VHH binders against Putative methyltransferase YMR310C. Designs and how they scored, part 29

Target 1, 317 residues: Putative methyltransferase YMR310C, of Saccharomyces cerevisiae (q04867)
Amino acid sequence: MSSTRKFKKVEKPLSQTRHYSLCIPTTLVSDCRNLSQITHKVYQVAKFASLFNVSEVVILEDNSQVDATKKKISTAKLILALLQYFVTPPYLRNTVFNEKFRPYLTAASKLPRLSTLPFTRYQKQDHGRYREGLTIKMQKPTLARKKIGKVFKQTKYINIGKSKALALQSQLVPINARVTIDTITRKIVSPQEAYGDFTGLDSQYGYYTRIASSFTDLFMKGPLKEGYTQSVYVPLTTRDTSIPELSSLPTAETNPHILLVFSTWDTLARAFKLDQDQFVDCQGPQEFFDAQLPCPVSNSDVADAIPMTLTTLSTVF
Key: E = the ipSAE of ESMFold2; O = the ipSAE of OpenDDE; V2 = 0.75 times the mean of E and O plus 0.25 times the DockQ between their complexes.

## First folded at step 17 (VHH; framework vhh_sonelokimab_d1)

Design q1 (from w5 with K105R; at its last look DockQ between E and O 0.73; V2 from the best seeds 0.78)
Fold by OpenDDE, look of step 17:
Structure q1 (fold): chain B 317 residues (1-317), chain A 122 residues (1-122)
Amino acid sequence: as target 1 above (317 residues)
Amino acid sequence: DVQLVESGGGLVQPGGSLRLSCAASGFTFSNYAVGWFRQAPGKEREFIGSISGSGKSIFYAVSEKGRFTISRDNSKNTLYLQMNSLRPEDTAVYYCAAQKRGSIRPTGYDYWGQGTLVTVSS
């Protein structure tokens, strides 16, 4: 019985020159009936985000769907946790995710690892020299309980999935930060330095994740200091909602960071309306976008829309 | 050459008002969204607000709403920032910026002024 070793096809990131941020609404999982379905959808997003070397996945909260049901966790937080889970090295998962999230991550733990992630691709080549870690608080020696000591915002200790934390040689870093570490030099390094072909955000392995609690937060709280150079609306439905005409495809800029917002117009309009106090005589969400892409999918599935859109963009630029 | 030149900065007492101007040249001003930013010492640059090319649509950062007013005069190629009820924390270099694509989003500006210093001090 010839055990056909299914050669796990190591997928390489497709995009190297452009930074994309994906905005995904919580409506992504509105049609899901259970946690497994949610997990699978979010996994698809994670898969394609990693495949196309997406820098950021932003979750836009749709506050209209506040299911009165006392859900222990918001949909946005669930999606966030799942997205983060998929880009977290297995040896860090127990540290990164507290116990409260464990019940929500059960289905996720059964899914294949993302092979496109740098630390997955290079782990065998560098003999573990470069590792992802989580910076942790300096454990005060047990004895000095008394003085409400200055909560140190910085640490030299990094959890690298070993029994003992790694101590940095000469630098302090913020607590609870995901970092790439050179275990030999005991220094934090960029993913680029560690893996060479990683073009994501400078300080993080995989894509950055955040929740946009409002429409304006989507644009105001990007990961780059310079922010998004372009914003593009990607409709999820062809239905009769008169989507305002947006400008055509964005022009090629030097090192663009493009925000792709996958949504129905109604969802954006609602979110926009909630932030109306920040606007004077604004006509709608269209005023925040540089371009609109055609609806890539007929079924309004964001998971399908993402690869189609990113593929299309890769051919244009 | 594209130029944005801020003016109107200076020393003002807490509770005072100041009006900044940004004179634009070298491009079709009305086709650009323009905005105000500020950077306090030791802090990152922060978005204040933006106004569309037509001057109809304005977006403000939540922190500045009600105190600051953005306007533009396309006939004069000038952007304005009216600042009222100034506080010491408003002390910063204020920058005007222009966005070629015309959106009023807070990021992706193409051109920047040199800035004008506003000091709010008793």
Scores: ipSAE 0.854, ipTM 0.955, lowest interface PAE 0.4, mean pLDDT 88
Fold by ESMFold2, look of step 17:
Structure q1 (fold): chain B 317 residues (1-317), chain A 122 residues (1-122)
Amino acid sequence: as target 1 above (317 residues)
Amino acid sequence: DVQLVESGGGLVQPGGSLRLSCAASGFTFSNYAVGWFRQAPGKEREFIGSISGSGKSIFYAVSEKGRFTISRDNSKNTLYLQMNSLRPEDTAVYYCAAQKRGSIRPTGYDYWGQGTLVTVSS
């Protein structure tokens, strides 16, 4: 085989002291009157979540608001699709998002790409060595698949946004999975190997997204094996909650994962009430928070509060 | 210096009841939220429920509501788990845990006991 020059990606290591998850309520878009306004609001969230290398964005459902837009998809699912869209490489978007989402993504397709996304940040520096891909059903069966049969549903073929799919050197992987590919060695690599310390989650490119359908789902259901090590309320309105003021955050040696909940109290109270059967004598949502931050401006927009909060946490704590 | 010691595990017939205790020492027990977890063979550890430092606020995982009751006695530095209507699926090692920040958050616990085995056989 031809000699392959070993290119060491010049990494700009950033000392990661904490992983952050952002919780945003569906009322984020309650003041939006059309899809374009909704899309721009969610774009601001995606932009700053990507800028600060946030690990997860959790959408807390609050169905108390009447949706002024005519749509057949719930507000939570729309926000989820938009958040996912903004971290999906443009060359995979038509494959990842099926036709039923296309009307809801028209405004998003016109917004600038997020240049701070981990896989975009280094693409010119490594001359496209690392690319994001989607595993696809084979057009030509592999020898191993034919011998084992249809039940495995595995492939060596990766859609990397070119007319010809990339074939993995010797791996078979499940279909319909997002992967990071070393196009020189033709192997799946971790986001950490491809991007260094700019990945959101250890095993995933960019932030993970999910919908929390209830207050307890917010705290219990997530992609992290060990869950959140600290929960912090970030108020959008001034209220006396009796939650202690944040004084410190855990060090990087404990690998902390901090849940930041950007919400009005009323949204949390509604979500909390839906789970009342799981509680005995709980006074309210305050029992689930370790700390809070001061309300930066009364009636703050979630989209504005996110960069203000993340800047404070990265520079003060 | 911090210790959590579970006791009360054992063999129980399906439909039976069992009460677990967790004795705490080496910290101000009433300042900590405490909780119960379990780990069945070959499965991940799962949250059962938690109780605030004062003992007034209790949170249960959905799957265990109605069968399990969590309580604490701060004068005895003890956390309890009353388990009723036991099933073979409840066979696991049961752990108590404490978190020093005091919220009843179901994750990120700082101190753990060694566990006590509960076996429910038919």
Scores: ipSAE 0.727, ipTM 0.898, lowest interface PAE 0.9, mean pLDDT 81
ESMFold2 (binder alone), look of step 17: mean pLDDT 83; pTM 0.843

Design q2 (from w5 with S103T; at its last look DockQ between E and O 0.75; V2 from the best seeds 0.80)
Fold by OpenDDE, look of step 17:
Structure q2 (fold): chain B 317 residues (1-317), chain A 122 residues (1-122)
Amino acid sequence: as target 1 above (317 residues)
Amino acid sequence: DVQLVESGGGLVQPGGSLRLSCAASGFTFSNYAVGWFRQAPGKEREFIGSISGSGKSIFYAVSEKGRFTISRDNSKNTLYLQMNSLRPEDTAVYYCAAQKRGTIKPTGYDYWGQGTLVTVSS
């Protein structure tokens, strides 16, 4: 019985030169009936985000769906946790995610690892020289617990999934930061330096994740200092909502960071309205978008829309 | 050549007011959204607000709402920032910027001025 070792096809990232941020609404999981379904949908997002080397996934909170049900965790936080989980090395997962999240990550733990992640691809090649880590607080020696000393905002210690934390040689870094470390030199390195073909955000492995609690937060709190060069609306429905006419295609720019907002117009309109105090005589969300793409899917599924959109964009640029 | 030139900066007492101007040249001013930014010493540049090409739509950062007013005069190719109730924390170099795409989003600006210093001090 020839055990056909299914060669797990190592998928390479498709995009190397463009920085994409994906905005997905919490409505992504509105049709889900259970945690497993939510997990699978979010996994699809994670999969394609990693495949296309997306820099950031932003979760837009739809506050209208605040199910009064005393959910221990908000939908946005759940999505966030799941997205982060999928880009977290297995050896760090127990450290990164506290016990309160464990019940929500059970289904996620059963899903295949994202093979497109740099640390997954190169781990065998560099013999573990480059490793992903989480910066941790300096454990005060047990004895001097008395004085509530100055909570050090910086640390030289990194959890790299070993019993002992790795101490950086000459660097202090913020606590609770995800970093790529050269275990030989004991220095933090960029993913680019470590893996060569990774174009992710600065020092972070995989895509960055955040919650946009408001419409304006979507645009104001991006991870890049320069922010988004372009914002593109990607409709999830073809239905009769009179979507204002937007510019059809983004213009080619040098080193663009493109924010792709996957949403229904109604969702954006609601979010926009909630921030109305920041606007004077604004007509609507359209004033924040540089372009609009055609609806990529008929089923309004963000998970399907993402790969279609990103594929289309890869042909245009 | 595209130019944005800020003016009106200076020293002002806490609680005082100041009006900044940004003179634009070298492009069709009315086709651009324009905005104000500031950068305090040792801090990152922060968005203050933006105004559409027509001058109709204005977007403010939440932190500046009510104290700052953005306006433009397309006939003069000038952007204005009226600042009231100034505080020491408002001390910064203030920049005007222009965006070709005409959106009032806080990012993706194409042209930048050199900035004007505003110092709020007793």
Scores: ipSAE 0.857, ipTM 0.958, lowest interface PAE 0.4, mean pLDDT 88
Fold by ESMFold2, look of step 17:
Structure q2 (fold): chain B 317 residues (1-317), chain A 122 residues (1-122)
Amino acid sequence: as target 1 above (317 residues)
Amino acid sequence: DVQLVESGGGLVQPGGSLRLSCAASGFTFSNYAVGWFRQAPGKEREFIGSISGSGKSIFYAVSEKGRFTISRDNSKNTLYLQMNSLRPEDTAVYYCAAQKRGTIKPTGYDYWGQGTLVTVSS
């Protein structure tokens, strides 16, 4: 029974599938009394976003509630840091999250690793052929500044969690980017090539995260060039809106990208008002949603609504 | 058999104005939200603004800063873009687009025109 298993290079075509982005409001943690409770709530989001291979989690900023926790970091930035922490390989965490974040990440460091992420599933004693890395700068920036005042933003060096950085074979890439590396050929490869079906966005493992400071930022600042093919409101309370009920989703063959917005109406209305100079006679956020889902309970928490919604979409639609 | 045809492009001096039209056919125009996009040389296509089927609700990208006005005439099945205070940076191919869901969101458009070239010569 004694054997050493090796991963072979996987050549799979990009599958035709529906891609989801989740929008969650900062009020997600309004019922939390301390950083540990915040951490556990955000962990639930990260867990199910990873399980369903969600492409993006967008944090919609809502500063209407006072923060019961005493902290210097904004609630949106805390949620962002936690979401990023949970999809960052353990060997990169100290590099990505410096000492000023350590007090906010104490509870997160003790939670179980997300088993569906590639580095959790494929990391082995044999170092694995494929590893996640972070591009880093290994030289002084003064050389770039002396030439034309331009800062060099590219590197061949990758932190892969070992004693020395891996140098790419004849490639230059942007700094501070997460990449998937073939450690044998010393080249960047797609996550699909390295891990098969357990992938996020093109060159990333897990979901992309961002903060939307306003309602229009939610729709216009996403990572996709063509944006969302369909926008779906997922209410957290039973409320009658004028938004049509979801009857169908685009087929997987068209590779649609669907934005799911988990929010109360009041949060959306507040965000909408921040961009009112971009609107003429718009009645409200409802004019941006193609469909809505029913709220199956009187009052739903975002952390519970996510798996309920994703299960429904994967099994019913 | 759905068609969107832009017209009104051409050469304009900086500071000038230009009015683009988009003629729609093959669908019930008033049921669709419609919008304008542009693509400058070497750049990705960008959203300008959108207008609801009734013509009441309008959404603009922040970069327009009040220089562009979107309107529609449902009796003529036509979408318009009035462009004022034109700059060389506005040089692009301008596209009209329609989405059958009727929302004014800036994405998820189903039908596209072939575009009309606007050149603003400094």
Scores: ipSAE 0.763, ipTM 0.918, lowest interface PAE 0.7, mean pLDDT 82
ESMFold2 (binder alone), look of step 17: mean pLDDT 82; pTM 0.832

Design q3 (at its last look DockQ between E and O 0.66; V2 from the best seeds 0.50)
Fold by ESMFold2, look of step 17:
Structure q3 (fold): chain B 317 residues (1-317), chain A 120 residues (1-120)
Amino acid sequence: as target 1 above (317 residues)
Amino acid sequence: DVQLVESGGGLVQPGGSLRLSCAASGFTFSNYAVGWFRQAPGKEREFIGSISGSGKSIFYAVSEKGRFTISRDNSKNTLYLQMNSLRPEDTAVYYCAARGSIKPTGYDYWGQGTLVTVSS
C-alpha cells in the first residue's frame, strides 16, 4: 500500500496450529551458584519459549536436596517469578511484583526485553491502541457497586503504565488481573483480537506458567481443558527406555497441544514415586509418554535443549 | 469403524453402587489403553482413571480411587467402571475413551456417554 493507515488493528485474529508446553525441572539451575546465574539461565528459557511462541512453561519440582541458602523463596517459585517477570511489560513490573520480590529480580531488571512478545512487536503498528494492563483497586467506589458482595475484589480501573489509570467504559472485573485493553473503546479485549497471530492461547499472551508438584500434577493440573494430545520425553542424558522414538507430530489441522518434558530420567522417577498411591502395577513414567526424542549429546542442559528441540520440531517434523 | 458404547447408567440412591460398561468395536481392543471420564452439568469433563491394554497398569485420579474400580475384559472387548458409595456430586454423564497409553489426556476415540443420577 502506498500509504499506511494510522489506526490499524488486526481484523482477522489468528492462532498457532500446533501448541507446545515445555516442562522444565527445578534442577535447571542446579549448576548455578548465584542469583545472576539463575536469572540468566531462566532468561534463556523465557527467550526461546517466547521466540517459538510456546503456550506454557511448567516447572516440575525436584525437592531431592535442600540447598544451604538464606533465601525465603523455593527454587520453583523463584523460577516461576522470573519466567513471569520476563513476559510482564516493564511499565507493570513494579505493580505486579511486590517489593519483597525485588531482591530476587535485580539481575532480571538489567536484561534486555524480549523483542518477540506481542506487546513489543505490535505497539508501533497500532499507535498504542492496544496495551497490556493490570486491574487495580478502586479509587472511587460507588455505593451501588458494594451491593454485589464483591465490591472489594472488583474494579473498573486499569494500570496501563500511564500517569492516570484507564477507566473501563462499563465493565467491572476482578482486581489484580492481567488484561488486554482497547484504549480507544475502553474495553477489555482478547489477546487474539489485539495482537492476532503473535499471541499464544486465546486467553493468554506469551506463555502461561505453573508449578507441578508431582508427576500426575504435570498432566492433570494444567490450564488446558482437554489437556495434552501428545507427550514427548526429551532426555538430557542418554538412557535406554521403552518409549518409542518420535516419528511424526499430530496434524496441524487438529490444533494439537504437545507436552515436551525436558528432564533426566531420575527426576521423573522421583516425581512418579510421589504419586504411587494413584497407580496399580504401573512400571514407571515411560507409560505416560507417547514418544521420545534422541539426546544429541551425552549430556545437555535444559536451556540449550529447548531451542535445539523446537528448531527440530519446526523444521524436520 | 471405531465405536465405544457406554451402558449401565441410571438413577441410584446415595450410598448405592452402579456398574458401567463400555463395549468396544472396530479396533483391536487389547492394544489400547481405555479410560473413564465424567461431565456434570455446567462443568468441564473430568478424568476418572485409565487402564492399559493388557489390563495390568491402572491410573486413578486421587479423589476417586477408593470408591471407583476400573477393569476390562479383553475377551468381550468391554471396559468396566464399578462405582460404590455414590454421592449426589457423582451425578454426571460418564464417557469411555481409548488411546495408546494410560496418559490421562489425548484420547482419540470417545463414546456418546451414559447418564448417572444420584438422588433421593
Scores: ipSAE 0.501, ipTM 0.807, lowest interface PAE 1.7, mean pLDDT 80
Fold by OpenDDE, look of step 17:
Order: C-alpha cells, then sequence, then structure tokens
Structure q3 (fold): chain B 317 residues (1-317), chain A 120 residues (1-120)
C-alpha cells in the first residue's frame, strides 16, 4: 500500500507592489466559545495575511469588552501571540514564546504550517544556507559575574534553532530581532536575497504584529518611517449604524502602504472618544480615513472580510 | 510646484516662546490638513500636531504638555505653531507637512524645516 505522501500544495504569496497593513479588532473572536475556535479564526487571518503578503497585522483593542473574567491573558495579547506563532519558524517557537504562552498555543501547534511563508518553502532547497533567526543577548562570560555590566543593546549572537548560537561576522544587531541569516557567511541578509520573494517588509518574512491600545496608536505606530500613505475603513456591518461618508479610494501612489481598518463604526467611535483629549473639535474617526470600502461580507466576520477586501483591491490596482 | 516654507525658527532661551509659520503655495491650502513635525539631532522625526483643512479639527500628539498650539489662516495660506515654555529638549528642526487628512502619518508634502534652538 504505497503511502501516497500527499504533497502539501505549497501556495505562493500573491505578488504585490503595494504594502498592506490590516487592523483587526478584538471582536474578531467575540463569538468564539473556546481557545480552539479562537485559534482557528486567528489562523484564518494569518493564512490570508500571508497569502496576500500583508506587511502588518494590527490588533485594535476594544476596551468595551473588558471581560471582567480573571483572564490570565488579554484577548489582544492572545490574538497577537497566535498571529506571531503562525509566522514563527517551528525551530524558533520555543525561544520566541515563553512558557507562559505555551498553554495558549496548544491548539495552534496542531494546525498546518503556513506554506506561503518563504522560509517554509525554501528550507529544503537551500540546504539550510539561509535560516531565520532570533538575535539573543550576548552570554556574559561566566567569570565576570560581578560587574553590573552595561546591558548591551546589541548582539552578534543569533538563535537559529540549533544548540549553539550563530555568531555574526563583523556585525552587531539589536537584541530580540527577527533576522534572516546566511549561515555560511554568517551575515544578515534580506529576505529577498535569501528567498527571492518580495516581502511586505524588508526586515522580515511574514507580517509584523502589534497591538493598538488606542485610536491614535493605530495611526502613529506603524512600521514605516513615513507612516501609512492611505488609511481605509472597511466596515464589518451594514447595520443601521450611521457611517459617515468617506471619500473614494484615491489614485494609486507609487509604492503605497495602505492601512485597512476592519471594524464596526461603533468600535472606532468608542476608541476615538477615549482619545478625545488629544483632539480639538474633531468630528470623529472619519477624519483619519482617506477612503471607505463597501462592506465585503454580511456576517461581520473579519476572517471572511479580509480575503474579500484584498481580492477586491487587487483587481482595482 | 507645491511649496511649504517654514519660518520663525531661531535661538530662544528656556522658558521662552516662539511662533513658527509655514507658508504654503502650489496647491489649494484649504483642502489639505497640515501639520507640524520636529526632528532633534540623532532622534527620529516626531509628530507634533495637525489641523484639518477647515481649521476646526486639531490633533495633538503632545497635548499633555499644553505648550503648543496649532492654527491656520486659509486666507494667507499659512500654518502656525505657537510654542510656549520652551525647553532645551525642544531643540529640533521643525517641519511643516500637508496631507488630505489629519492623521499623524503619511503626509504628501514637506517643508525644508526651520531650526529651533532652546539654550541658555
Amino acid sequence: as target 1 above (317 residues)
Amino acid sequence: DVQLVESGGGLVQPGGSLRLSCAASGFTFSNYAVGWFRQAPGKEREFIGSISGSGKSIFYAVSEKGRFTISRDNSKNTLYLQMNSLRPEDTAVYYCAARGSIKPTGYDYWGQGTLVTVSS
């Protein structure tokens, strides 16, 4: 009985000349009853984000859902951890995620790896020359216990999932950074150089993840120095909520970075109101958006809305 | 050609005040939100605040300090930044920027900047 090894169909990410950041609310998992369901929903987000070569996933906290329940971890942090987990190489997961998070990642560990990730696809082909790593603190030489040594913010050591850390040649890099490494030359290289794929961000494969704890954080803490070139509201519901009219999508700029905010208007309005001390006579969150897209889905499911929206945008540009 | 020209920078003592101006040309000024940024030596550029095209809506990143006030005169195509109670840490090149929205990032046009030095 020839065990037909089902060759898992490796999906290539869609080539994009545009950078997308996705903002998703914590309400993404509001209908979930258990950790498994949460994990699956977040996995869907991760899957599509990776498929469409999204540069960033931002989690917008909805403070109205302060589950008074003694949850050991906030919903936002859980979502963040799960998103990060799915774009972390398996051999780095134990290093990246501390023991505190492990119980929350059990369901995630059972899910298929994202085949769209370049480091997953090329591991076999490159004979391990290129590897994803995490920069780690320089091991203090055992003997110098005493001197309150200057916490070095930089290191030459990289965890590459081996028993021994790889030491960079002639380079110092920030600690706790994801890097792509040429294991032969012992140099950090771009993901593009390593794998030949265009990545949303030049610094790493996959998407960057962060939590926006406020309305202003959503716009101010983006990954790009110059920020988002466009911000687009993507409504999750067509319900009776009076959504202000936003302008149509502006003309395509050269190499735009577009922030797509998936939310109900009420959620944004609340977040905006919480930050009202930073605003003078602002009319509402609509002033921070360049455009609005139609509601892509009727079920208000962000996981469904993301691929629909990104597909639509790919046809327009 | 779109131009943003900052002026009013200079040397000021700690505790002093300074008013910066940004003269805009080459575009319909009233249709754009405009804002102020600054960049200190060796630091990243930071957002100060922005004001909507109509001048009604203002967003401050440093609102907690209450030291800076942004205003605009659309009849003069000019953006202003009133800075009070200046501190040495306020030393920076101050930039004017224009965008269609008051969001703190992704501005389309930038000035060349004006240097503000706060020193005794």
Scores: ipSAE 0.383, ipTM 0.747, lowest interface PAE 0.8, mean pLDDT 85
ESMFold2 (binder alone), look of step 17: mean pLDDT 82; pTM 0.823

Design q4 (at its last look DockQ between E and O 0.01; V2 from the best seeds 0.00; counts 0 for: pae E 12.6 > 2, placed apart)
Fold by ESMFold2, look of step 17:
Structure q4 (fold): chain B 317 residues (1-317), chain A 120 residues (1-120)
Amino acid sequence: as target 1 above (317 residues)
Amino acid sequence: DVQLVESGGGLVQPGGSLRLSCAASGFTFSNYAVGWFRQAPGKEREFIGSISGSGKSIFYAVSEKGRFTISRDNSKNTLYLQMNSLRPEDTAVYYCAAQGSIKPTGYDYWGQGTLVTVSS
């Protein structure tokens, strides 16, 4: 019988780029009156984070503001769920977000899909070879050696939005993780291999999200493998600080990871105070930043500051 | 291959001082937050403190405030721990570690440790 090659993947060198992490405060939504306004504000963050291929969005908790929406979940968890929703393929949303989240996601389901996401742009080009999936616990582990608690945290089974979970050929991976799958070889692949020039954290597309409850959580307990190369304060209004003005960024050839912190100073000061009894030789939040940017307007909203800042960094630096 | 190697441990009298070093290789040292931990026999590892990749952010466990100083020299790929006013309770194996985990608590790279004994 005649043999055919249905798909040929392109082998590319590793992309050299600057990786950005955005830190946004929960006060991002303090001016919002209802869930629809909150959802739209977070959509703007997700849209521009996706457009600029941001690697991580960190939510810094600031509990100083009253919650006008009277919802049962915290503001930080609501923002987290919305950010995750916007980068979750529709076929995984019921698995990732159970029925208890439905009231909080109603406005999000009506917003346009983000057109810059790889599964929107490239899905037809690979004829379905590459799919996004979620690692799931489906059966008891089949390991020769049993370790209580550790064994149930790994799996070979991936929900790819079809009736049967895909079993990896030879890999075990942590459960509840987003992954990119080559469905022909049944292996986890990088987003770069699957989609070309797209980047992300290891084995998934889109930004990683997390909540930081304190200054230590923000700077010291992040998930990035090599940590942050540089931290940059992005003020929302003019302020006299000892932080030097940004004059340069590391070149893209070094693949630097840059943390951009969009916040008022008062929010940073409150977060720092939660941990300040652990500090020696640290007088305040200013010591965590290598540089700052000027505020280009008299008063910036975080959702507007993100694209303004990322455009400046991509075109000027 | 990532490697962290501690040195400078030994026997010291109570009230004494000791300086530990951690030599790093196999990665871009200045890109990583690094820290010191210790583990006394029969106890869990205990966080001592950490320093950001740039060196601008230094965090100490509250219990070690004022006695220990963390520093780094990125030109020599070396992390330091200066310990003063040592007490018998400071007896432990001291580890350096580098952050880089996909988990929020994230110290993935560890040295083999250096023993510090504070005894009279």
Scores: ipSAE 0.000, ipTM 0.277, lowest interface PAE 12.6, mean pLDDT 76
Fold by OpenDDE, look of step 17:
Structure q4 (fold): chain B 317 residues (1-317), chain A 120 residues (1-120)
Amino acid sequence: as target 1 above (317 residues)
Amino acid sequence: DVQLVESGGGLVQPGGSLRLSCAASGFTFSNYAVGWFRQAPGKEREFIGSISGSGKSIFYAVSEKGRFTISRDNSKNTLYLQMNSLRPEDTAVYYCAAQGSIKPTGYDYWGQGTLVTVSS
């Protein structure tokens, strides 16, 4: 009985030249009936984000849907946790995720690992030389007296999924940071150096995740110091909402960071209105967008819209 | 069978205008984003623009901004490309494409193309 080793087709990221940020609303999971469905939808987002080398996934919290329901965790936080989970190496998951989140990650743990993530691909090839780690607090030697010692914001210790933390040779790094480590040299290295390819932000392998609780948060708290070079509205519904006509994308700079906002216009309009006092001389959310991308299907959910949009963009550039 | 048939191509003088049409059949046209591409001789195919199934969202390539207008009539299953102020560099085969699903190739269906020649 020839065990046909199903060679799991390793998917490579499609593009490395453009930085995309995806803004997805919490309504992504509004049609979900249970945690499993939520998990699967978010997994799809994670999958495509990784496949298309998305740098950031922003979760737009719709405050209008504050389901007063006694949910132990907000929808935004749940989505965030799940997104993070899928880009976290298995051996770090217990360290990265608080016990509080574990019940919410059960379905996620059953899903296949994202093969597009470099650290999932190269671990066997490099004999474990390069490894993802999480920086951890320096364990005070047990013997040192209760002096309320200055919580050091920096550490040389990195959890690399082994029983012992790896100590960096000559570097101090912030605590709770994801890093790629050369285990031989005991130095932090770039993902590019480690794996030969780069996905996400310069400092992290995979996409960065954050919650935007306001319209301002969405546009002003991006991962880049310089901000987004372009913002694109991607409509999720063709319903009777008058979507303003947006201009085409301006001439892309040499290294564009494009924010793709997947939303209904009403959601954005509401969010803008809530923050209107922060925007002097702005008439509406349309002023924050450079262009619109087509939504191919009138009733596409975010999970379907993302890959379609990213595919379209991949053909344009 | 899914078909996209481009028409309206031809010879036009610089500065002239041309309107291309793409007739779609064999699928629910309104459920698909459709777009225009062009390919000049010896060059890669380039994106011109696309329009959502409902026609409410339109995206143009930066290079074509202001000169080209994309529209659709779902009642006629037809995509249009209005081209104004045509230039010799606009000479290409123009293709209509439809996207309904996620494929590595981007668009699911392609027309055969129509030749546009801009020449004095």
Scores: ipSAE 0.006, ipTM 0.241, lowest interface PAE 10.0, mean pLDDT 83
ESMFold2 (binder alone), look of step 17: mean pLDDT 82; pTM 0.825

